# VHH binders against 8-oxo-dGDP phosphatase NUDT18 (nudt18), part 22

Target 1, 325 residues: 8-oxo-dGDP phosphatase NUDT18 (nudt18), of Danio rerio (Zebrafish) (Brachydanio rerio) (q568q0)
Amino acid sequence: MDSQSSILEENLEKILRGEGLEFDSVAEQVDPVTLRKNVCYIVGAVIFNSKEEVLMVQEAKRECYGRWYLPAGRMEECESILEALQREVREEAGIDCQPITLLLVQEQGPRWVRFIFLAEETGGSLKTTAEADDESLQAHWWDRKSPLPLRAHDILSLIDAGLKYRRNPWFPVTQPVDFPCHVVCQRLFLTFISSRADADDRLWLLMSNNNTSHHPRLPIVVSFRTYISKAVSKLIEDCMPSSYISVHIRGILGVQHNGRIPGKTDGICFNTLVLLENTEEGAEIGSPPSLETDCYRWQEVTNQGLKAKIIERIKDGSVLPFQSL
Below, E stands for the ipSAE of ESMFold2; O stands for the ipSAE of OpenDDE; V2 stands for 0.75 times the mean of E and O plus 0.25 times the DockQ between their complexes.

## First folded at step 13 (VHH; framework vhh_8k46_1)

Design y1 (from x0 with T113I; at its last look DockQ between E and O 0.72; V2 from the best seeds 0.00; counts 0 for: pae E 2.03 > 2)
Fold by ESMFold2, look of step 13:
Structure y1 (fold): chain B 325 residues (1-325), chain A 128 residues (1-128)
Amino acid sequence: as target 1 above (325 residues)
Amino acid sequence: AVQLQASGGGFVQPGGSLRLSCAASGRTFSSYAMGWFRQAPGKEREFVSAISGSGGSTYYADSVKGRFTISRDNSKNTVYLQMNSLRAEDTATYYCAAGSLPDWLSEYWDELISYDYWGQGTQVTVSS
């Protein structure tokens, strides 16, 4: 058995399971990001009680005073994403929680990322008005029917996503994993499926030629001064400029973050599932797009079990959603 | 990408008035929140005022509240800062900035990191 092929397949399985891989260096020489200097992360929680009422907090800040929102706030130095979630829910609502899964990752430019969790109450007591402070005035369970003055209506779709996931999960449980990263970037699970009428589909992955000889790896693209999703498009334009293809970011397979060393490990690596589709009408679709660089190569996935898993994730859209605003 | 050009600075006596303008070019101007920040020599850049994309919400630093008024004209792609009752402490270079602030970022209107695009500064000097 080819040891390099077995190692690659094991690594691909880890990424598909959301376990991640240790972060490698990136091709570009970019400075590490620093929390609250050039990146900010927000955590938010969707938590239901046994009556399917949702946990809400009443805002204390002057610009939204007295209005209601999900428990949410900025991540602080030296904490993991999960620690930030638990701290914010405790501070604003008085509730202890444990994450069930990420529901959505949102970005606004390369500077802002919001992580929305479905979580469960594990203890604590709702914050009362006697405990009001600068973080919040109080917390209540909302029946989702009674009138409530909301800070913003964006949370309604998040609450709905939480309900749908509880009833019928459409992607595997996905939680952040503890791996340091110095930049905001994506490790690309970038796929092409060649289809022929008389044969099984063939699956190709884009691989980086910048690996050392002892460990093959998936491409990593960094965010510069633009959205994370545009970094993927830029890579495609750089290595496949003569091809007529459309880029479909399916979603996120995993999230890697550590946060332990301010200014050194404040970055995030997203493991992102991407599908390329050929748009050239009448063209034979038996081969992946031509690469106009030696930085990358196409690798066919010949393991039938692994191929089937990947194709199912793509076709079902069974991935953590990602929004780029 | 948004290109920003600030203008309208100058010398003024204490108690006087100035009106700053910031002309914007590029797509989707009306979807950007606009902000004014200022920086005196040797000091950190500080928030002055901000206005939502629609113009429905305005925000002010405590030090300028009641004296400064921010407004925008989306048909002219321009944001204004009317500065009245000027004081020596208002002397600074004033910068305009644009950022996309969706609902989940709307509380961070006074943060530098919320703004992606910045204009060149315009100098305001308040002296006797």
Scores: ipSAE 0.477, ipTM 0.756, lowest interface PAE 2.0, mean pLDDT 86
Fold by OpenDDE, look of step 13:
Structure y1 (fold): chain B 325 residues (1-325), chain A 128 residues (1-128)
Amino acid sequence: as target 1 above (325 residues)
Amino acid sequence: AVQLQASGGGFVQPGGSLRLSCAASGRTFSSYAMGWFRQAPGKEREFVSAISGSGGSTYYADSVKGRFTISRDNSKNTVYLQMNSLRAEDTATYYCAAGSLPDWLSEYWDELISYDYWGQGTQVTVSS
């Protein structure tokens, strides 16, 4: 096995496990993002008690005074995503928590990214009105049935997602991993499956042809002031006939973030699983779509175990959900 | 891209009133939350008021609450800021802003980063 192929397979395995890869460089000279200047990250927690009640906090902010929401807040400088989550839950609810898994990633812009966690209580005491401050007025376990004036109704779907996951986890536990990134970007796990009559499915990955790298790399796309999800479509439009290709963003395999150096490592890299489908009538199903640029190439995955694993993840949709709002 | 044009600024005596208007370009005006910000010389730009796309929700800075009223006419693609009981400290350049803010960002409508489009400033001077 060519040393290059082995390295690629190892890297793919890491990504599939929710692990990170070192962020080398993006082809485009993009300025680093800076937390609270041109990007904002929000963490939120769905926490259930033994009675399946949900931890809610009453808002102290003037704009939504007295309304209820999930524990959530903005990340601060020099903290990890997990640290931010624990901090916010403690500040707003008085509760110590441990994250179980990322439940949902949401983005707007991409100036705003929100990380929703399923978490569990590990200690602390429920914040009372006597402890009211600028962070919150109080915390409460909500039975999800009793009337509660909510700040926004979007939390209902989040709560449902949490319940669903607890009952039947449909994707592997996914936690942010500590890897520095200077921009908000996606490492694209772009896949194409070709079927042969009386033969096993063939799996193809789109790889970046980087003149500076001796090894095939997964494409990285950076989008500023556009939806992260649209960045994938743009790449496909640029490299292959868009009129005959359907782009299916399946979800996130991993989240890389460091956040330790303000203005330098405030970026986030999403490892995103994407399935491409050729929708052309009469198209030969035996090969991936033709590329119109030399910037990318198709690489067939020949390792049977790895191929099976990837195809399974695609078919089952066993990935962290990603939502552009 | 949404273009914003603010108007209505001027000179007024303390206790006086002004009405600012901001006209937006485009057909999707109702999809945008609209905000007013102001910047005094030597100071940072500060939040004044915001209104949801439907006009059903309004927000005000504490400093202007009870004196200023934000409204919008979606048929005219215009947002208004009625300023009453003006004070010397209200002297600033006022800016209109538009943002497509989802509900989960509603608590951050007072943040500059929440807005995608900005108009040119209109000067408001309150002086005796």
Scores: ipSAE 0.522, ipTM 0.761, lowest interface PAE 1.3, mean pLDDT 92
ESMFold2 (binder alone), look of step 13: mean pLDDT 80; pTM 0.819

Design y2 (from x0 with D110E; at its last look DockQ between E and O 0.53; V2 from the best seeds 0.00; counts 0 for: pae E 3.0 > 2)
Fold by OpenDDE, look of step 13:
Structure y2 (fold): chain B 325 residues (1-325), chain A 128 residues (1-128)
Amino acid sequence: as target 1 above (325 residues)
Amino acid sequence: AVQLQASGGGFVQPGGSLRLSCAASGRTFSSYAMGWFRQAPGKEREFVSAISGSGGSTYYADSVKGRFTISRDNSKNTVYLQMNSLRAEDTATYYCAAGSLPDWLSEYWEELTSYDYWGQGTQVTVSS
């Protein structure tokens, strides 16, 4: 096995496990993001107790005074995503928590990103009205049935997602991993499956042809002013006939973030699983779509175990959900 | 792309009033939350006020609460900032902004990153 192929397979396995890869040089022309200046990150927690009650916090802000919401807030400088989550839950609810998994990533911009976690209580005590401050008035375990004046109803779907995951996890535990990134970007796990009559499915990955790298790399897309999801479509439009290709963003395989150096490592890299489908009538199903640029190439995954694993993830949709607002 | 044009700035004495206007281009004005920010010399740009697309929700910085009023006329694609009881500390360049962050995330409308489009600044000077 060519040393290059082995390295690629190892890297793919890491990504599939929710692990990170070192961020390679993005095109020199992209400025780093800076937290609270040109990017905003939000963390939120869905936490259940033994009675399946949900941890809620009462808002202290004037605009939504007395309304209830999930523990949530902005990330601050020099903290990890997990640290931010724990901090916010402690500040707003008085509860110590441990994250179980990411439940949902939401984005708009991509200047705005929200990380929703399923988490569990590990200690602390519910914040009381006597402890009210600018962060919150109090915290409460909500039975999800009793009337509660909610700040917004979006939390209902989040709570449901948390319950569903607890009952039947449909994707592997996914936690942010500590890898520095200077921009908000996606490492694209772009796949194409070709079916042969009386033969096993063939799996193809789109790889970046980088003149500077001796090894095939997954494409990285950076978009500062557009939805992260649209960045994928743009790449496909640029490299292959868009009129006959359907782009299916399946979800996120991993989240890389460091956040330790303000203005330098405030970026986020999403490892995103994407399935491409050829919708051309009469198209030969035996090969991936033709590329119109030399910037990319198709690489067939020949490792049977790895191929099976990837195809399973695609078919099952066993990935972290990603939502553009 | 939404283009924003702010107007109404000028010189006023302490205790005086000004009304800023911001006209937006395009047909989807009501889909945007509109915000006002200000920047004084040597200071960072700060949130002043925001209003939801429908106009049903308004937000104010503590420093301007009770003195400033934000409003909008969607038929005219215009957002307004009525500034009363002006103080010397209100002296700044005022900027109009448009954002597409949904209403249920309105708590973050105070953030610069919540806005996608910015107008040119209009100068407000409060001096005796």
Scores: ipSAE 0.619, ipTM 0.807, lowest interface PAE 1.0, mean pLDDT 92
Fold by ESMFold2, look of step 13:
Structure y2 (fold): chain B 325 residues (1-325), chain A 128 residues (1-128)
Amino acid sequence: as target 1 above (325 residues)
Amino acid sequence: AVQLQASGGGFVQPGGSLRLSCAASGRTFSSYAMGWFRQAPGKEREFVSAISGSGGSTYYADSVKGRFTISRDNSKNTVYLQMNSLRAEDTATYYCAAGSLPDWLSEYWEELTSYDYWGQGTQVTVSS
């Protein structure tokens, strides 16, 4: 096995574990994004006590005054995603927390991304009405059964996801990784599987070629102001236009962000798991779609242990969910 | 994509009234939250009012609350801003905007960054 193959396999394992990789160059000229100018990030927390009651805060903002929601708020300059989470929970609810895992990443419109965490209380005390301020009026543990005037009902499915994960995790612990990024982009773990009843599965990954490196790397696509699936669809149109392909975004393997230098490190790299399937009914195909360009190539995964891990993640859906709204 | 056309501006004396309209293209108009913003010469664009896609929730800047009323007619793909008791300070170019604002963004209705599509604007001048 040569050193390039070993390096590639090591890097794939890091991505599968959610550890990420240092950010690579992008193919086209892209200006850095800037927090609160062309990207905005929201953090939110699902925190349970031992009775499986969920931490709720009473809103102070005039549009939703007195209504209840999860602790949530906008990331500030020079913060990591985890630092923003801990600050928001402390400010709104009065408690300290430790993140357990991301539960969901959501996007909306050209600039908004929300990160929902499962977290646990590590200290502090619930904010009381005597401590009310512009951030929140108070905090309570909610039994999820008593009537409570909610700011919005979107959080009910988030709370249910947190309960499910706490009881029986269905994907590995996934937390943001401290790697700087100047753009909003995706590193694509883009897969094709051939399966037959009487043959072993074969797995291919789409790899990027470039004129400055001898080893293959995963494709990176800038997805600012566009949905994840649209960025993937554009790549497919560019390099596989004649194929009848169904694109399945399975979820996120990892999130990379640093935030330390405003206007330079405000971006995010998502490591995204994608499955391509042939849409022709009943067909069994032993090779991936033909590529029209030399910018990419298919790499078969021949390491049996690695192949099995990747196929399991795809088929079980054992990945952090991503939603585009 | 949605295209927005604002109209109804003009000259009015202090204490007078105007009604602004913003017509939108597209059959999914009811899924967009709609907002009005204004910009006076030499000042930053500021929030005036917003209304949910269904029309069930309305929001107002403190400076206009009680004087302005936002409404929408989804059968005509139009949002309105009724402006009463106008003051010289209300003189500005008024812009309408549309955004797909999910519930987790509802507290940010005053933010420019919550809106994806913008009209060209209509001038309102309040002068004696």
Scores: ipSAE 0.296, ipTM 0.627, lowest interface PAE 3.0, mean pLDDT 85
ESMFold2 (binder alone), look of step 13: mean pLDDT 80; pTM 0.818

Design y3 (from x0 with S106Y; at its last look DockQ between E and O 0.46; V2 from the best seeds 0.00; counts 0 for: pae E 4.0 > 2)
Fold by OpenDDE, look of step 13:
Structure y3 (fold): chain B 325 residues (1-325), chain A 128 residues (1-128)
Amino acid sequence: as target 1 above (325 residues)
Amino acid sequence: AVQLQASGGGFVQPGGSLRLSCAASGRTFSSYAMGWFRQAPGKEREFVSAISGSGGSTYYADSVKGRFTISRDNSKNTVYLQMNSLRAEDTATYYCAAGSLPDWLYEYWDELTSYDYWGQGTQVTVSS
């Protein structure tokens, strides 16, 4: 096995496990993002107790005074996503928590990103009205049935997702991994499956042809002003006849973030699983779509075990959900 | 792309009033939350006020609460900032902004990143 193929397979396996890869130099022309200047990150927690009650916090802000919401807040400089989560839950609810998994990633443009966690209580005490401050008035366990004036109803779907995951985890535990990134970007695990009537499915990955790297690399797309999904679509439109390709963003395999150096490592890299489908009538199902650029190439995954794993993830949708707002 | 044009700035004495206007281009004005920010010399741009697309929700910085009023006329594609009881510390360049962040995320309308489009600044000077 060519040393290059082995390295690629290993990297793919890492990505599939939710692990990170070192961020290779994005095109020199992209400026680093800076937290609270040109990017905003939010963390939120869905936390259940043994009675399946949900941890809620009462808002102290004038605009939503007395209304209830999940523990959530802005990430601050020099903190990891996990640290931010724990900090916010402590500040708003008085509770110490540990993340179980990322539950949902939400984005807008991608200058705004919210990380929703399923987490568990590890200690602390519920914040009381006597402890009210600018962060919150108090915290309660909500039975999800009793009337509660909510700040917003978006949390209901988040709570439901948390419950569903607890009952039946449908994707592997996914936690942010500590890898520095200077921009908000996606590493694309872009796949094409070709089915033959009498043969095993063939799996193809789109790889970047970078003249500077001797090793095949997954494509990285940076979008500063557009939705993450649009960035993927644009890449496909540029590389392939767009009229006959359907792009299916399946979800996120991993989240890479460091956040330790303001203005330098405030970026996020999403490892995103994408499935391409050829929608052309009569199209040869045996090969991936033709590329109109030399910037990319198709690589067939020949490792049977790896192929099976990837196809399973695609079919089952066993990936972290991603939502564009 | 939405183009924003702010107007109404000028010189006023302490205790005086000004009304800023921001006209937006396009047909989907009501889909955008509108915000006002200001930047004084040597200071960072700071949030002043925001209003939801429908106009049903308004938000203010603590420093301007009770003195400033944000409003909008969707039929005219215009957002307004009525500034009363002006103080020397209100002296700044005022910027109008449009954002598409959902209304239920209003908590974050004080962030610069919540807005996609920015107008040219209009100068407000409060001086005796």
Scores: ipSAE 0.660, ipTM 0.827, lowest interface PAE 1.0, mean pLDDT 92
Fold by ESMFold2, look of step 13:
Structure y3 (fold): chain B 325 residues (1-325), chain A 128 residues (1-128)
Amino acid sequence: as target 1 above (325 residues)
Amino acid sequence: AVQLQASGGGFVQPGGSLRLSCAASGRTFSSYAMGWFRQAPGKEREFVSAISGSGGSTYYADSVKGRFTISRDNSKNTVYLQMNSLRAEDTATYYCAAGSLPDWLYEYWDELTSYDYWGQGTQVTVSS
């Protein structure tokens, strides 16, 4: 009956499938971010051969000379995230690759984001010592058992995540999608679930009231001079300052980036799944927390198929992990 | 946010020593890596030294290694640069900087874009 509700439901389905939505303007007036000026993106690759050996590169940089690491490096101007991945693996290891999925997104501070991919070899040949240069000395397949002097041990958990996903994927394939964005931000799939013994769970989503669109939209939170994950907490304090709320960032449903126009499209939009839990002592509350602003409203998800999909992602934790360091 | 105030510059003869200080304001000084950079007239700003938030890791440009020592005192929100065996080529305005740099990205500690906050600078002049 409501064409606005049908549009919303289709948009939610697109986000759940990892297709994203074209990014529109934000109400907040902020300057675009600029690659290597106020944001830096790192790509890293976990690649296995048929023997489950992992692709490793021997570092040429003075500080870690001769030590081994995953293929990894900074995104350059005019590149997509996937182009950066493919370029880094080729430059450092001599290998052509295709992404299978993002495995993890890591952030530190307002400027640094690392994208770790599971990827597969599609061509090329391992870089040999005869091809050593400033990028790397050589590349080898590592059996993960033999002693190898590592640049840093942070990669061991990344390799393990890649093995686990390869053997038994626990979230849908998630790849960056080609949508431009001028800021670092999150589109929030922000949920509250109420449970009663005598009825099915009810699911609520936080919706923005201040858009100019013909249909309701998910909130967008811009990260400025803060951790991306902290922007969610800021929204909660603005909307629900009197509530006792536990905020659970479940992970990422999708990543949107384009990179085509330096200084204009260097931003990233994360489609982030968030679960709110009301921790106030007292009676069980069947309704979502009270909103102390008119900028947002709670929308119940009444479509049973859509509700089931969302609840499954939340309860199973079947989303791309996001880590703040 | 953090505000940085560099001081301790001056005029010295070759072979002399100076100790620069950079006082920080803000609540999370110990969470920032701190760096020193310098800029001679007409030249690009260049890396001198950096130190991790805890003070456990230090880095130096090749041109100053063995002569300069970076340190920090998190209880005083201050980073120091002890400069010994000064040469005429060390003449520059010295800037302190603060940034949230991941430990696994230490290869970028010598880049200007790794740092978010900058002091005004303090002049060091080395001549006979």
Scores: ipSAE 0.189, ipTM 0.585, lowest interface PAE 4.0, mean pLDDT 85
ESMFold2 (binder alone), look of step 13: mean pLDDT 81; pTM 0.826

Design y4 (from x0 with S100R; at its last look DockQ between E and O 0.47; V2 from the best seeds 0.46)
Fold by OpenDDE, look of step 13:
Structure y4 (fold): chain B 325 residues (1-325), chain A 128 residues (1-128)
Amino acid sequence: as target 1 above (325 residues)
Amino acid sequence: AVQLQASGGGFVQPGGSLRLSCAASGRTFSSYAMGWFRQAPGKEREFVSAISGSGGSTYYADSVKGRFTISRDNSKNTVYLQMNSLRAEDTATYYCAAGRLPDWLSEYWDELTSYDYWGQGTQVTVSS
């Protein structure tokens, strides 16, 4: 096995496990993002107790005074995503928590990203009205049935997702991993499956042809002004006849973030699983779509075990949900 | 792309009033939350006020609460900032901004990153 192929397979396995890869200086020409200047990250927690009550906090802000919401807030400088989550839950609810998994990632362009966690209580005391401050008035375990004036109803779907996951986890536990990134970007696990009636499915990955690297690398896309989800479409439009390709973003395999050096490592790298479908009538189903650029190449995954794993993840949708708002 | 043009700035004495206007280009003005920010020399740009697309929700910085009023006329694609009881500390360049964050995320409308489009600044000087 060519040493290069082995390295690629290992890297793919890491990504599939939710692990990170070192960020390659591919985006040397892109300015680093800075938290609270040109990017904003939000964390939120869905936490259930033994009675399946959900932890809610009462808002102290004037605009939504007295209304209830999930523990949520802005990330601060020099903290990890997990640290931010724990901090916010403690500040707003008085509760110590441990994350179980990322439940949902939401984005509105590269400048605003929210991380929703399923988490569990590990300690602390429920915040009372006597402890009211600028962060919150109090915290409460909500039975999800009793009337509660909610700040917004978007949390209902989040709570539901949390419940569903607890009952039947449909994707592997996914937690942010500590890898420095200077921009908000996606490492694309871009796949094409070719099926033949009498043969095993063939799996193809789009790889970056970077002249500077001797090793095949997954494409990285950076978006500054558009939805993160649109970055994939743009890449496909640039590389392939767009009129006959359907792009299916399946979800996130991993989240890489460090956040320890303000203005330098405030970026986020999403490892994103994407499936391409050729929608051309009469198209040869046996080969991936033709590329119109030399910047990328198709690589067939020949490792049977790895191929099976990837195809399974695609078919089952066993990935972290990603939502563009 | 939405283009924003702010106007109405000028010189005023303490205790005086000014009304800023920001005209937006495009047909989808009502889909944007509109915000006002200000920047004094040597200081960071700070949030002043924001209004939802429908105009049903308004937000103010504590420093301007009770003195400033934000409003909008969607038929004219314009957002306004009525500034009363002006103080020397209100002296700044004022910027109009447009964003598409939904109303349920209004708590973040005080962030610069919540806005996608920015107008040119209009100078407000409060001096005796």
Scores: ipSAE 0.429, ipTM 0.730, lowest interface PAE 1.3, mean pLDDT 91
Fold by ESMFold2, look of step 13:
Structure y4 (fold): chain B 325 residues (1-325), chain A 128 residues (1-128)
Amino acid sequence: as target 1 above (325 residues)
Amino acid sequence: AVQLQASGGGFVQPGGSLRLSCAASGRTFSSYAMGWFRQAPGKEREFVSAISGSGGSTYYADSVKGRFTISRDNSKNTVYLQMNSLRAEDTATYYCAAGRLPDWLSEYWDELTSYDYWGQGTQVTVSS
């Protein structure tokens, strides 16, 4: 194995573990995003006590005054995602928390992303009505059965996801990692699995032919005035326009963000697992789709342990869910 | 994509009334929250009013409460802004906008970033 292959395999392992990779620059002509100008991030928390009651806050805003929701709010300037989570739970509920894992990443429009966490109480005390302010009126543990006037019902599926994860985690613990990024983008773990009679499946990854790096790199697709979920389709159109391809975004292997320098590091890199499938029925497919550009190439994953790990994540769907609303 | 066409602007004297309309293309209109924003020369675009996709919730900037009324007719894919008791400071280009506001975004109805599609605008001039 040469030194470039070993580096690639190390990098793939880091991404699979959710550790991320330092973010390389994209073309300098892509302007950085700026928090609360052209991107907005929301954090929300699912927190249970020992009786499996869920932490709820009573809303103070006029439009939903007195109704209940999960602790949630917008990320502020100069915060990491985890710092925003901890601040929002403290401000709205009076509770200190530690994240266990992301449960879901949601997007709406080109500019809004919500991060839902499973988290655990580590201190503090429930906010009482004597402490009511513009952030919230109070906080309570809800038994999930008693009538409670909810601000919205979307949180019920989030609470259920938290319970499911606690009982039987279906993907590895995934937390945001501290790497700066100036744009909203995806690093693509873009896979194709080829099958041949009497042989093990072969796994292929799409790699970038970027001559600014001395080792192979995964493609990066910038969300340029479009939904994050649609950026993959643009890459497919650019390099495989003649192929009959079904694109399956399996989910997220990792989330990279820093937030320390407003207007410079307000972006997010999602490490995204994608499976391509040939849509022609009945044919054995021994090779990945033809590439109609020299910007990319297919790289076979020959390390058997690494191949097995990647295929398992694909087949089990053992990844952080991503939802476009 | 959703295309928006605002109309109904014009010249009006102080204390007068105008009714703005915003017609939308497509069958998905009822799933969109609709907003009105305005921009006076040399100023930033500011929120005026918004209405939920169902029409069940309406929102107003403090400066227009009691004078302006937003409504929608989903059978005609149209949102309206009835503007009464107009003042000189209401002079601006008025823009309609459409955005999908799921439950977790419904509280950000006054944010420019909540709206994906924008009309070209219609001029309202309030002068004696």
Scores: ipSAE 0.482, ipTM 0.753, lowest interface PAE 2.0, mean pLDDT 87
ESMFold2 (binder alone), look of step 13: mean pLDDT 81; pTM 0.826

